VHH binders against Transforming growth factor-beta receptor-associated protein 1 homolog (tgfbrap1). Designs and how they scored, part 27

Target 1, 275 residues: Transforming growth factor-beta receptor-associated protein 1 homolog (tgfbrap1), of Danio rerio (Zebrafish) (Brachydanio rerio) (a4ig72r23to297)
Amino acid sequence: RINIECIECCGQHLYLGTNDCFIHHFLLEEHTTAKGKLAFNAQKLLHKYLGLKKPVVELKAASALERLIVLCDSAITVVDMVTLEPVPTGGAKLKGVTAFCINENPVTGDAFCVEMAVVLARRRAVQICTVHEDRVQMLKEVTTPEQPCALSLDGYNICLALSTQYMILNYSTGASQDLFPYDCEERKPIVKRIGREEFLLAAPGGLGMFANAEGISQRAPVSWSENVIAAAVCFPYVVALDEGFVTVHSMLDQQLKQTLSFRDGQLLQDFEGKV
Short names: E, the ipSAE of ESMFold2; O, the ipSAE of OpenDDE; V2, 0.75 times the mean of E and O plus 0.25 times the DockQ between their complexes.

## First folded at step 16 (VHH)

Design u01 (from q02 with Y32S A33Y; framework vhh_vobarilizumab_d1; at its last look DockQ between E and O 0.55; V2 from the best seeds 0.00; counts 0 for: pae O 7.6 > 2)
Fold by ESMFold2, look of step 16:
Structure u01 (fold): chain B 275 residues (1-275), chain A 119 residues (1-119)
Amino acid sequence: as target 1 above (275 residues)
Amino acid sequence: EVQLVESGGGLVQPGGSLRLSCAASGFTFSDSYMAWYRQAPGKGRELVAGISSGGYTRYEDSVKGRFTISRDNAKNTLYLQMNSLRPEDTAVYYCAADLGSDSWYYDYWGQGTLVTVSS
């Protein structure tokens, strides 16, 4: 059976990665209904088989470079965001990767590289790297209490999902802040940067909680479900994957704006397309 | 078999100098990207300096103007000249090699040489 494994968005573009190694690319079209409410329709743009019989584990948009970074078969692959065709990287790829993220608020002065954080198998650390056209340069290995299950990065702040809790670590100062417990054996963690120094985290009870380096945010949580397995942020919206449905919530008022079902490679507005 | 052997570490007073060497064997040294990394006790490794096969160099901000990376392709040797040493430079220094264009990351590391900067 074909399952959606991960979700990423960039602007109005939505990307779904599947367990049979496809990326499905959609354009979310915002419109106003006759009742004056915002709604979303999804237009299929294309899909692409990546050439393996392995799940697409993670997708990240590097929007400044118009690239989509793909984790599949423990390796990083780079594709064009529009065509999904492989981007030449001189044949190099990063292997043994279990998790990664991109620093959209980079700390280096090199304007022509992508800064990312990578978790390698069997390492209790995060590798801070710069990705250049022909190589990856590891800048710093940041020791962590255990191998992270998931992570996100903003500036020097690494938000980590460990096996039983979330935490934030500032790797410039060494400061750390425990956030809250969860159980990775019961639920896949979600850690997403939503803006400067703020992160969205999957919490028990089907909630999306907001946090920063000082603790839990005063921002009201997003009401998901216990079945949410992935999310992506396209300000002001959070897009989440919930048992074959894609939900769109606004981060401004935490209200559900749209539910779309995934059927036969399409996203359909089955519940809100009727008056 | 690829081998990287560092030498030249030791105890030095603040403001002093040291020159590290890395003897390389088992690969075509002149085609490689080479780097020095360091690791202070209880901390992760960090880049100090790198040098391409063509001689292009890159330095961590805290060592610019004090450290100089160089290579001698005839001797298959990488060097790090360290001047104006400070206590915060105390670390184990590692030589690292990227052997070709199809490598994503430095695949080979030496065992390290200890540099201690203290009075």
Scores: ipSAE 0.217, ipTM 0.673, lowest interface PAE 4.9, mean pLDDT 84
Fold by OpenDDE, look of step 16:
Structure u01 (fold): chain B 275 residues (1-275), chain A 119 residues (1-119)
Amino acid sequence: as target 1 above (275 residues)
Amino acid sequence: EVQLVESGGGLVQPGGSLRLSCAASGFTFSDSYMAWYRQAPGKGRELVAGISSGGYTRYEDSVKGRFTISRDNAKNTLYLQMNSLRPEDTAVYYCAADLGSDSWYYDYWGQGTLVTVSS
């Protein structure tokens, strides 16, 4: 059976990664129903086999470059957003990759590149890289206490999920702040950037906790399911997904605003203010 | 055997200048992307400057206007001219070579040369 492993949306373009090593590209057409409800039609444009017989684990758009960053078979590949063909990376390949994230608040100011953080297998470090039109370049490597299992990046600040604890690390100064503990064996870590220098984290006891670059919680936590597997942000709301439901929480008053039945959900993503 | 050998490091006063060299051998130097990295005590390794085979250069923001990366393909040598040196420039400086292989990211590194900027 073909399963969707990851999703990425850039404008009206939807990209799906599947377990059989394909990227599917759809064009979304928005229309309003007679009742005034927003609806979407999806037109399939292209599907591309990556040739590795492995799941496409993660897709991230580098829209300024018209590129997709693809994690498949523990390797990062950069492809064109239209043709889905691999593009030059300077000959270098990112191998042994376990996770990566895009910096949505880049520090270089270079409009012709995208910044990302990369976790490599068996490495107690995070690498900061830039993706260009024709190459990928490692800018900096910062040491971590252990190999991270999840991460998010904002400016110089990396929010990390380790095996039993979250932390924030500034890769410019090397300064770090330990956050609250969690048990990765009990639940999947959630590290989500929600804005400049602010992250949402899955905490024990069914809490969505917030942390800024200094490791301080400026917002009260939201109470969600202990079985939350994914979260998305559509300010001022946090959307949580568990096995049976989607819940909407306000970051302003921490109130549960809505509960929707949604069985067997596996992925949740926020795309330009839409979920 | 591929070799990258850095030289030119040493002790210099703030505001001073140094010129680092990296002698390359064992590969086609002219076709390689070359870079200087540095690692200060207790800090991670960071890019200082890079230069493509075609001469395209990139600099870290903190060294822009002060450092100049260049290459002499005839001599198989990479250079880093460092002017207006600051205490924060103190680090071990490494030469790196990217041969365009399926490795991440640089194929070879030098042993490094220590630059100490102190009054």
Scores: ipSAE 0.016, ipTM 0.282, lowest interface PAE 7.6, mean pLDDT 91
ESMFold2 (binder alone), look of step 16: mean pLDDT 83; pTM 0.841

Design u02 (from m05 with A35Y Y50G S58R E60A; framework vhh_vobarilizumab_d1; at its last look DockQ between E and O 0.01; V2 from the best seeds 0.00; counts 0 for: pae E 23.6 > 2, placed apart)
Fold by OpenDDE, look of step 16:
Structure u02 (fold): chain B 275 residues (1-275), chain A 119 residues (1-119)
Amino acid sequence: as target 1 above (275 residues)
Amino acid sequence: EVQLVESGGGLVQPGGSLRLSCAASGFTFSDYAMYWYRQAPGKGRELVAGISSGGSTRYADSVKGRFTISRDNAKNTLYLQMNSLRPEDTAVYYCAADLGSDSWYYDYWGQGTLVTVSS
C-alpha cells in the first residue's frame, strides 16, 4: 500500500513523498465553483523513483533555486523541481541526516542560496548549511546538549526539540535558552516557525505555546487537543490536527474558531497562507 | 598527514581512453571508501564513481558502461579507467576519501587532474 509520507507545495506545484521511495509532482489548478468555493484540480506531471526503497520522509522546496530538498534513507538529496533528477552537491556527503529545516528568514542576502539546518545522527550538534544551484556548503556547526528530535530555524535562531525539553539556540553567538519541558516519548514534538523569530511549540497539557528568540512567550498559548500530531499556521490562525479533527485557533485571542471533522489525518502543512 | 595525489589527466580525442590514478597516503587505504568527482568549467563538482572498502562500485548515469573505478590496496592507489570519452567528459577530476567523518564533506581531496576531450 502506497502511503503519503510528506508533502510540499510551491505555488501551484504539489510534491508528495511516498513510503515506496517516490516523489510525485502535481500541478494544481485552482477554480471557483458555482457556489463560490475554491476547488482544486490536480494534474499529475511526473513521478520519480529515488532508487532506495525507503520512505521519503521530508520534502522542502528551495523555489528560488528550482530545487527540492529530499530526506530519504537518512540522506539528503537535492533534485530539480521539474525533472526530479538529482543535482550536483559539490562533494557533500549529505548522509546520516535525521532532520532538517529551511531558514525562511536567512541572515545572508545571497539570493542564490538557501540556508538550512541539519541534524545528524550520533551527533549532539546542528549544522548550518547553504544550498546553492550546484552545491551544498556547510557554514557552521553548533553543539547541542543532545541530538535534537526536531528543529526550526529563523535568522540565527534555532528552535530545538530535545528528548525532554525545548530550547532556543543562536548559532551565531552560541547562546542558548531553555524553554519548557516536553516528553518526546509521549507525543511527537511540534516545532513550527510562525513568523520572524517566533515559534509555535507543542507543550504538555494540550497547549500550543509560543516562544520568541529570547525564549519569551509574547502570545498566550492556545488550547488544543492533547493528541495533536501536526500544526500549521495561517496568520492569524493556528491550525491543529489530531486523530479525528482539525481545529482552528486564533493567535490573537486564543479562541477556538472552528472544529472540523477529519478522520485519519496524518499530515498538515501551511502553504503560502493556505492549509 | 593524509594526502591524495591525482595523475593521468591529459588531452585525448573523442572515443579515446584515459586512465587516472590517485595515490593515497597517511591512512589505511584499504579500510575506506574512495570516490572520483569531476568539475567541468562553469559547473559544479559532481560524483563520477565510488568504490567501497569492500569493492562495491557506484557510477553516475552519464558514465555507466564507459568508466570503471578500481583500487589496488597493495599500492594504495585508486584508478579510473575512462573509455569512449566524450567532449562532455572534459573536466578536472578529483579523488576523495571518506574516512568515516560525520562531516558533510569528504575528509580529503586531491588537487585534481585535468582531462580534456577534444578533436
Scores: ipSAE 0.176, ipTM 0.604, lowest interface PAE 1.9, mean pLDDT 91
Fold by ESMFold2, look of step 16:
Structure u02 (fold): chain B 275 residues (1-275), chain A 119 residues (1-119)
Amino acid sequence: as target 1 above (275 residues)
Amino acid sequence: EVQLVESGGGLVQPGGSLRLSCAASGFTFSDYAMYWYRQAPGKGRELVAGISSGGSTRYADSVKGRFTISRDNAKNTLYLQMNSLRPEDTAVYYCAADLGSDSWYYDYWGQGTLVTVSS
């Protein structure tokens, strides 16, 4: 009934978007158990209804501006990262959006805007845009081989999840690199920027693979499950959304450190099973 | 080229204090979260403390109330003040930088500084 649709983090702050149009905001707290094992708990800070009966499809932190960018009802909107109150942005009403991402390594010189890439329905392209307080401005449309299912950006590098494969396209040079196959109808793709020119990708078999413009990394993959639908990175940890659970893996040893369940708007460490 | 250089390790008696430093270069230090890790003999590396670019801190439970992480953005230096030291704090201490979660995290570690707590 109530399902978590997306996850984002900024530092120790965790944001969950739900199918009933809420954002839930938590603080992750690392601790050592009585047995000396590393564990995490989540402290609920607040939640906010965004005013629609539509899923929060995706949210991304623009931490330098203390904003969350939200995809809901095929439109992009902006909220304050701390209070979750809507920020009036009269020009940021881009409709027909099926996927978006933020360029956390932007190529523009305008410090007072957010650089985004958006995918519009039924287009084999990515629109590179800037979002200002009072407008959205399209900078460039980049043709792609297919309409992307998901995407992420770093500088000029677009990591694309196409219908049956991942690839990286540099829209400045035109260089491209095929990565590996997957099936977007079988599994929701995950494409996350994790650093300069580096991306984390959901792979078959429940793996999180690392890649860049030169190909698949030799770095050991993250061992997830086939049901992971979203991820976010807060070094040294990656958090993932798995069928209503939030999992925490260490990027250092690739080991699962914690599973938290989402119940009644809270993240609980209680792992007691039903009968 | 990112460089992280730890210093300040040494031999100290239980109950003593020690201050570690990590000199950082090759990136805009003030924009990124920084971390201390430690590796005891025969163990894997474990997180000790972290500090965000905005100064928010986190600690492993085993060091809460005894260790304090801090940063000086003007000097590009990360610190770990270690008080009430115990023999189980004996480890090589490493600093690490949060420049993004990728394969580069391994390459963005210092060489470590040894802390020995013994009597």
Scores: ipSAE 0.000, ipTM 0.089, lowest interface PAE 23.6, mean pLDDT 80
ESMFold2 (binder alone), look of step 16: mean pLDDT 83; pTM 0.826

## First folded at step 18 (VHH)

Design v01 (from r03 with G102Y Y108S; framework vhh_nb_b201; at its last look DockQ between E and O 0.08; V2 from the best seeds 0.00; counts 0 for: pae E 13.0 > 2, placed apart)
Fold by OpenDDE, look of step 18:
Formats: structure tokens, C-alpha cells, sequence
Structure v01 (fold): chain B 275 residues (1-275), chain A 119 residues (1-119)
């Protein structure tokens, strides 16, 4: 059985990573049905076997470079967004990686690179690097109290899920702020950048909590399922997925707006304001 | 302390086979990439093969199709099956553990094992 493990969308391009180590590339076409409903057609363009032994666990578009950053079997590979062929990384072998994120608010003035944060196996650290057309370069390493299990990046601010705690870390100054406790054994951590200097986190008690770069909640939390496994944001709404449902909450008044039955859902992602 | 101990080297005729082993200790073996390098007399150390924690394998072009790298995480051991050996494969073979992605070479090395392929 082929399972989708991760999704990435850039414009009209949809990319799927699968458990059998494939990337599938689709072109999305939006149309309105006769009944006035928005619908999408997906045309398959290409699928590529990565030749590795594990599922593709994460895909991120580096749109400025027309590249996909791929995490598979503890290795990051950079591929062309059209051909899905590997591209040069300047000899750098990005191995031992357990998680990564792209900085959507980069601090570099270079429009032809992408800033990325990576977590390495068995290391209490986050590494900041830049992905260029022909190379990957490490910029800085910052120490963390524990090996992070999830992260998001905004400017100099890294929001981290540790084993038992969320925190925000400034990788420039090294300053950090603990947020609130979290138990990774109870639930999957959610660390999502929802805008500039703002993160959405899965908190205990079935709460979606917000935190800015200073670790302050500017928005009241939303009450969602204690079993939330994924979250997406389509301003002003937060969409949450659990084992049986999708819920839509407003970030403005924290009210539940919609509940949809959705069985066996595994992935939820927002793309440029769309879910 | 990280320790790597290679074994299995020796003298073999061209076309023959050898199986190298590297026993690792001092770190969580299953979490790290393991690799083999070799250094011939008067030459620089060169990459031969490596294997991810998950079992994905990579080879130098010069050994592709002839060598097979594998690992046994329960035994903390990485192997290099070398088939169809050639005189140009003569070298000291080193086992390596990879701890840093941004480095061109592995951080930890064994003492090496001599492989000699006669014509």
C-alpha cells in the first residue's frame, strides 16, 4: 500500500512524498463545478524514486531556487522542482538529520538562497544553514537543552518542541524563553509558524496556543481535540486534524466554526493561505 | 570513547573476494551513518561506501556493482563485501563514523585493515 507521508505545494505544483520513497509531482487546476463549488483537478506530471530505504518524510519548496528540499532516511537531498533530479550541494552531505524547517522570514539579504534550520540525531543543537543553487553552507550552531523533535523558524527565532517543553530560541543572541510543558509521549508536537513572529503550538488539555517571538500569547488559545495530530492556518482560521475529524476555529474569537468528519486523516497542511 | 576496529583484510588474488568488518563502540551505533574509506600508497584517502542508519547505501563509482556495504545494528558492526577485486583496490581500508554533515570527512576512524590484491 502506498501512503502519502508528506505534502508540499508551491503555486500550482503539488508534491507528495510516499512511504515507498517516491516523490510525485502534480499540477493543480482550480475550477468551479456546475453547482458553484470549488474543485481541484490534479494532473500527474512526474514521479521519481529516490533510491533510498525509507519513506520520504518531509518536503519543502525552496521556490526562489526552484528546488525541493527532501528529508528521507536521515538525509537531506535537494532536487529540482521540475525534473526531481538531485542537484549539487557543494559536496556537503546532509546526513544525520531528523528534522528541518525553512525560514519564511529570512535574515539574509541574499535572494538567491534559502535559510534552513536542521536538527541532527543525538545532538542538543540546531544548525542554521543556507541552501544555495550549488551548495549548502552551515552558518551557525546553537545549543538546546535537549534534542529537538520539532521546530519552526522565523527570522532569528526558533520555536522548538523538546521532549517535555516548548521553547523559543534566538539563534543570534542565544537567548531563550521557555513556553509551556509538553509531553511528546502523549501527543505529537505541533510547532507551526503562522506569521511573522508568531507560532501555533499544541498545548496540553487540547489547546492550540499562540506564541510570539518573546514567548507571549497575543491571541487566546483555541480549544481543539486532545488528539490533534496536525494543524494548518488559513487566516483567520485554524484547521486541526485528529483521527476522526477536522475542525475549524477562528483565531479572532476562538469559536468553532465547522466540524468535518474525516476518518484516517494523516496529514494537514496549509499552502499560501489555502488548506 | 568512540572506538572503531576493522578486520577481515588480507591478501587475495585478482577476481577474489574479501569481507571487511568494523566493530563500533562508544556511541549509539544505530543513529549514525557508517562508512568505508581507503588509502593506497602515495594516494589520498578516498571514499568507498557509506550506509545510513536506515540502511540506504552509497558507493564510489570505482566500486559500484562490486562492493556492498551493510550493517548489523544489533552487533554494532558495519561490513564491506568486496567482490571482483582488482589490483587497484589495494589499500588500507578504514571504517568511519559520521557525526557532522558539513564535514567532508568522517570524524572517527579506525586503525585500518590492509587489503592487498595481487595480479
Amino acid sequence: as target 1 above (275 residues)
Amino acid sequence: QVQLQESGGGLVQAGGSLRLSCAASGFTFSDYWMGWYRQAPGKEREFVADISSGGSTYYADSVKGRFTISRDNAKNTVYLQMNSLKPEDTAVYYCAADFEWYRTLYDSWGQGTQVTVSS
Scores: ipSAE 0.653, ipTM 0.845, lowest interface PAE 0.7, mean pLDDT 92
Fold by ESMFold2, look of step 18:
Structure v01 (fold): chain B 275 residues (1-275), chain A 119 residues (1-119)
Amino acid sequence: as target 1 above (275 residues)
Amino acid sequence: QVQLQESGGGLVQAGGSLRLSCAASGFTFSDYWMGWYRQAPGKEREFVADISSGGSTYYADSVKGRFTISRDNAKNTVYLQMNSLKPEDTAVYYCAADFEWYRTLYDSWGQGTQVTVSS
């Protein structure tokens, strides 16, 4: 059986990574219902087997380069965002990676590379690096109090899901802000950048909470379920993976806009069923 | 610059014990993780055990409860105590240190020490 492991979105494009090493690529089409509400359907564009017998653990779009960054088998690889064909990385391969993110607000100012943060297995640190066509350049190692399980990055701000809590760390100033506890055995953490200096976090009670370097935001939480395991942000929407469904919420009003069912490699709007 | 020297391997009967040592030089030993890997002929090198700079230990499932990794920062030495040895533990054992992650996870290897477990 195919199980979805991760989700990423870029514009109206949706990518699902599966336990049998496929990426499924969909186009989400926005439409207005008869009552004037926004809704979405999904059109399958293609799928691609990545050639391993391992789950696709994480996907991140690097849209300025038209690349999709893939974490599989503890290694970072790159595919073309449209065709899903492998892109050569010049032999520089990041290995032993358990989590990563891309800095969409990079501090280097070099538009011809991808600024990334990676977490290596069994290491209480974050590696800040730039990935070029022919090399990886380390910029800084940032020590953390616990092994990070997940992370996101905006400028110098790292939002960390540690083993027992969420935290924001500014690696330029060294300032840190504890946010709230969670239990990584109970629940897979979610940490996603939603804009400059703001992050969306999975909280107890099935909530998506917002935070910045000053602490928990007063913005109203997104209401998920306790079973949500992954999310992706394409502002103003957040898409989430919840018990085999893909849900779409608007972060402007925190309302659920669509639920889609994943079955046999397709996403279906579960709106009708009369026979 | 970096040197890693494994010792303590040899031939041992199944159910027996061996203690491997790795002497390290050319870096600030106490700042880095140290690990053990092994490689049987015709197989890929596989993880056995790690010990962090702070002394936390981690093991492959195949050796949990039988092997113990430790370190002595005063002697710049990491150890692997191997108990209840099985024929499938037969391999060349390598000591490794964690340098410059962007090139490899473990960039510096020792020459290895042979462990042979007879049935």
Scores: ipSAE 0.000, ipTM 0.170, lowest interface PAE 13.0, mean pLDDT 82
ESMFold2 (binder alone), look of step 18: mean pLDDT 82; pTM 0.840

Design v02 (from r03 with S30D G102Y Y108S; framework vhh_nb_b201; at its last look DockQ between E and O 0.52; V2 from the best seeds 0.00; counts 0 for: pae E 10.2 > 2, grease 24.3 > 24.2)
Fold by ESMFold2, look of step 18:
Structure v02 (fold): chain B 275 residues (1-275), chain A 119 residues (1-119)
Amino acid sequence: as target 1 above (275 residues)
Amino acid sequence: QVQLQESGGGLVQAGGSLRLSCAASGFTFDDYWMGWYRQAPGKEREFVADISSGGSTYYADSVKGRFTISRDNAKNTVYLQMNSLKPEDTAVYYCAADFEWYRTLYDSWGQGTQVTVSS
């Protein structure tokens, strides 16, 4: 059965990765309904088969370079963000990767590379690295209490999903903050950067909770369902994957603005019918 | 305890073909990228071809279009079909299991298999 595995957004662009190794690329168009409510349409732009019989596990946009970073078959690859064609890397490969994220608030000054954090299989650590056209430069190995299931990064702050809890670790100072429990075996964790030192986390009870290095944020949670398995942030919106639907919530009022269904490679508004 | 055993090398005339095999044991074969490297006398080992756990293939520019890597996970075996062989392909060919980009299981290299291409 074909399922959506991951979701990424950048500006008005939406990317869906599938278990049969496709990336589907859409343009989200904002409009106001006759009732004065905000809504979104999705326009299909293209799709690309990546050439494997493996799920696309994660997608991350590096918009300043117009690149999309892809995790599939335990390897990181790079495609053009618009055409989805492979970008030459000069033979550089990252293999054995189980999770990764991009540092959109990088600690280096090099604008010509992607600063990333990766989790390698069977390691209780996070590898901080820069990915260049022709090489991967390892900057630091950060020891963690266990192999992370998921992670996100802002500056020196790593937000980790461990097996039974979330935590934030600053790898420059060594400071850490436990956040709240969950169970990785019961539900796939979600950890997404939303801004400077702030992260969005999947919490029990179908909530998207916000956290920073001081603990749980005062920002009101996003009211998801317990079936949400992936999310992406394009401020002020959060897009999420809920049982084959893409939902759009606003972080300004934490309200659902749109639900779109994925059918036959298209995103369609659900029919609400006549009253 | 990881063991890799290469076979199928030999002497072949330029323009000919050979098929190399590598039998693997001591690890979960399906989880690993498998690759072929080669080493001519007095030179460093160089990358020839790679195949991911999911079957994606990668080739050095010098062999692209002439060599095909494949794997049979049921037999824990990786293959290298070498066509249109040239004298500069002469080398000892090594199989490797690759877990990480910056690491190769060097201790798991076998004796290699000699490929000699005569003019």
Scores: ipSAE 0.006, ipTM 0.261, lowest interface PAE 10.2, mean pLDDT 83
Fold by OpenDDE, look of step 18:
Structure v02 (fold): chain B 275 residues (1-275), chain A 119 residues (1-119)
Amino acid sequence: as target 1 above (275 residues)
Amino acid sequence: QVQLQESGGGLVQAGGSLRLSCAASGFTFDDYWMGWYRQAPGKEREFVADISSGGSTYYADSVKGRFTISRDNAKNTVYLQMNSLKPEDTAVYYCAADFEWYRTLYDSWGQGTQVTVSS
């Protein structure tokens, strides 16, 4: 059985990573039905086998470079967004990577590079690097108390999920602040950038908590399922997925706006304000 | 302490086969990439093949289709099956463990094993 492991969307382009090590590229077409409902058609453009032995676990678009950053079998590969062929990385082999994130609020003034944070296996550290057209460059490494399980990046601020604790780390100053504990054995950590200097986290007790770069909650938490496995943001709403349903909460008044039955859901992602 | 011990090298005729082994110790073998490099006399050390922790394999163009890298995590051993050997494959073959992604070379090397292919 072919399973979708990850999704990425850039404009009208949809990319799917699958368990059999393929990337599928679709063109999305929006249309209105006869009944006035918004509908989408997906036209398959290309699928590419990456030739590796593990699932594609993460896809991120580097739109400025027209590249996809691919995590598969502890390796990051950069591919062209159209041909899905690997592109040069300046000889750098990004091996031993367990997680990565793109900085949507980069600190570099270079419009032709993408800032990225990576976690390496068996390392209590996060590395900051830049992806260019023809190379990947390591900029800085910052030590963490534990090997991170998940991370998100905004400017100089890294929001980290450790084994039992969330934290904010400034990779420029090295300053860090603990946020709140969680049990990674009980639930999957959720670390999501929802805007400038603001993160959404899965907290104990079925709470979606917010934290800014200073580690302060500017918004009241939303009460969602204790079994939330994924979250997305479409301002002003937070969308949460668990095994049985999707919930929509307002970040403005924290009220539940909608519940949708959705069985066997595995992935939830927002793209440019759309879910 | 990281230790890598290569074995299986020797003299072989062109068209022949050899199987190299590298026994690793001193680190969590399962989590790291393992690789093979070779150095011929008067030449720089060059990449031959490597394998991810998950089993994905990569080869130099010069050995693609002829060599096969594999690993046995239970034995902490990486292998290089070398088929259709050519005189140009003559070199000291080194086993390597990769610990950092941004390095161009592996972080730890064995002592090497000599492979000689006669015409």
Scores: ipSAE 0.694, ipTM 0.859, lowest interface PAE 0.6, mean pLDDT 92
ESMFold2 (binder alone), look of step 18: mean pLDDT 82; pTM 0.832

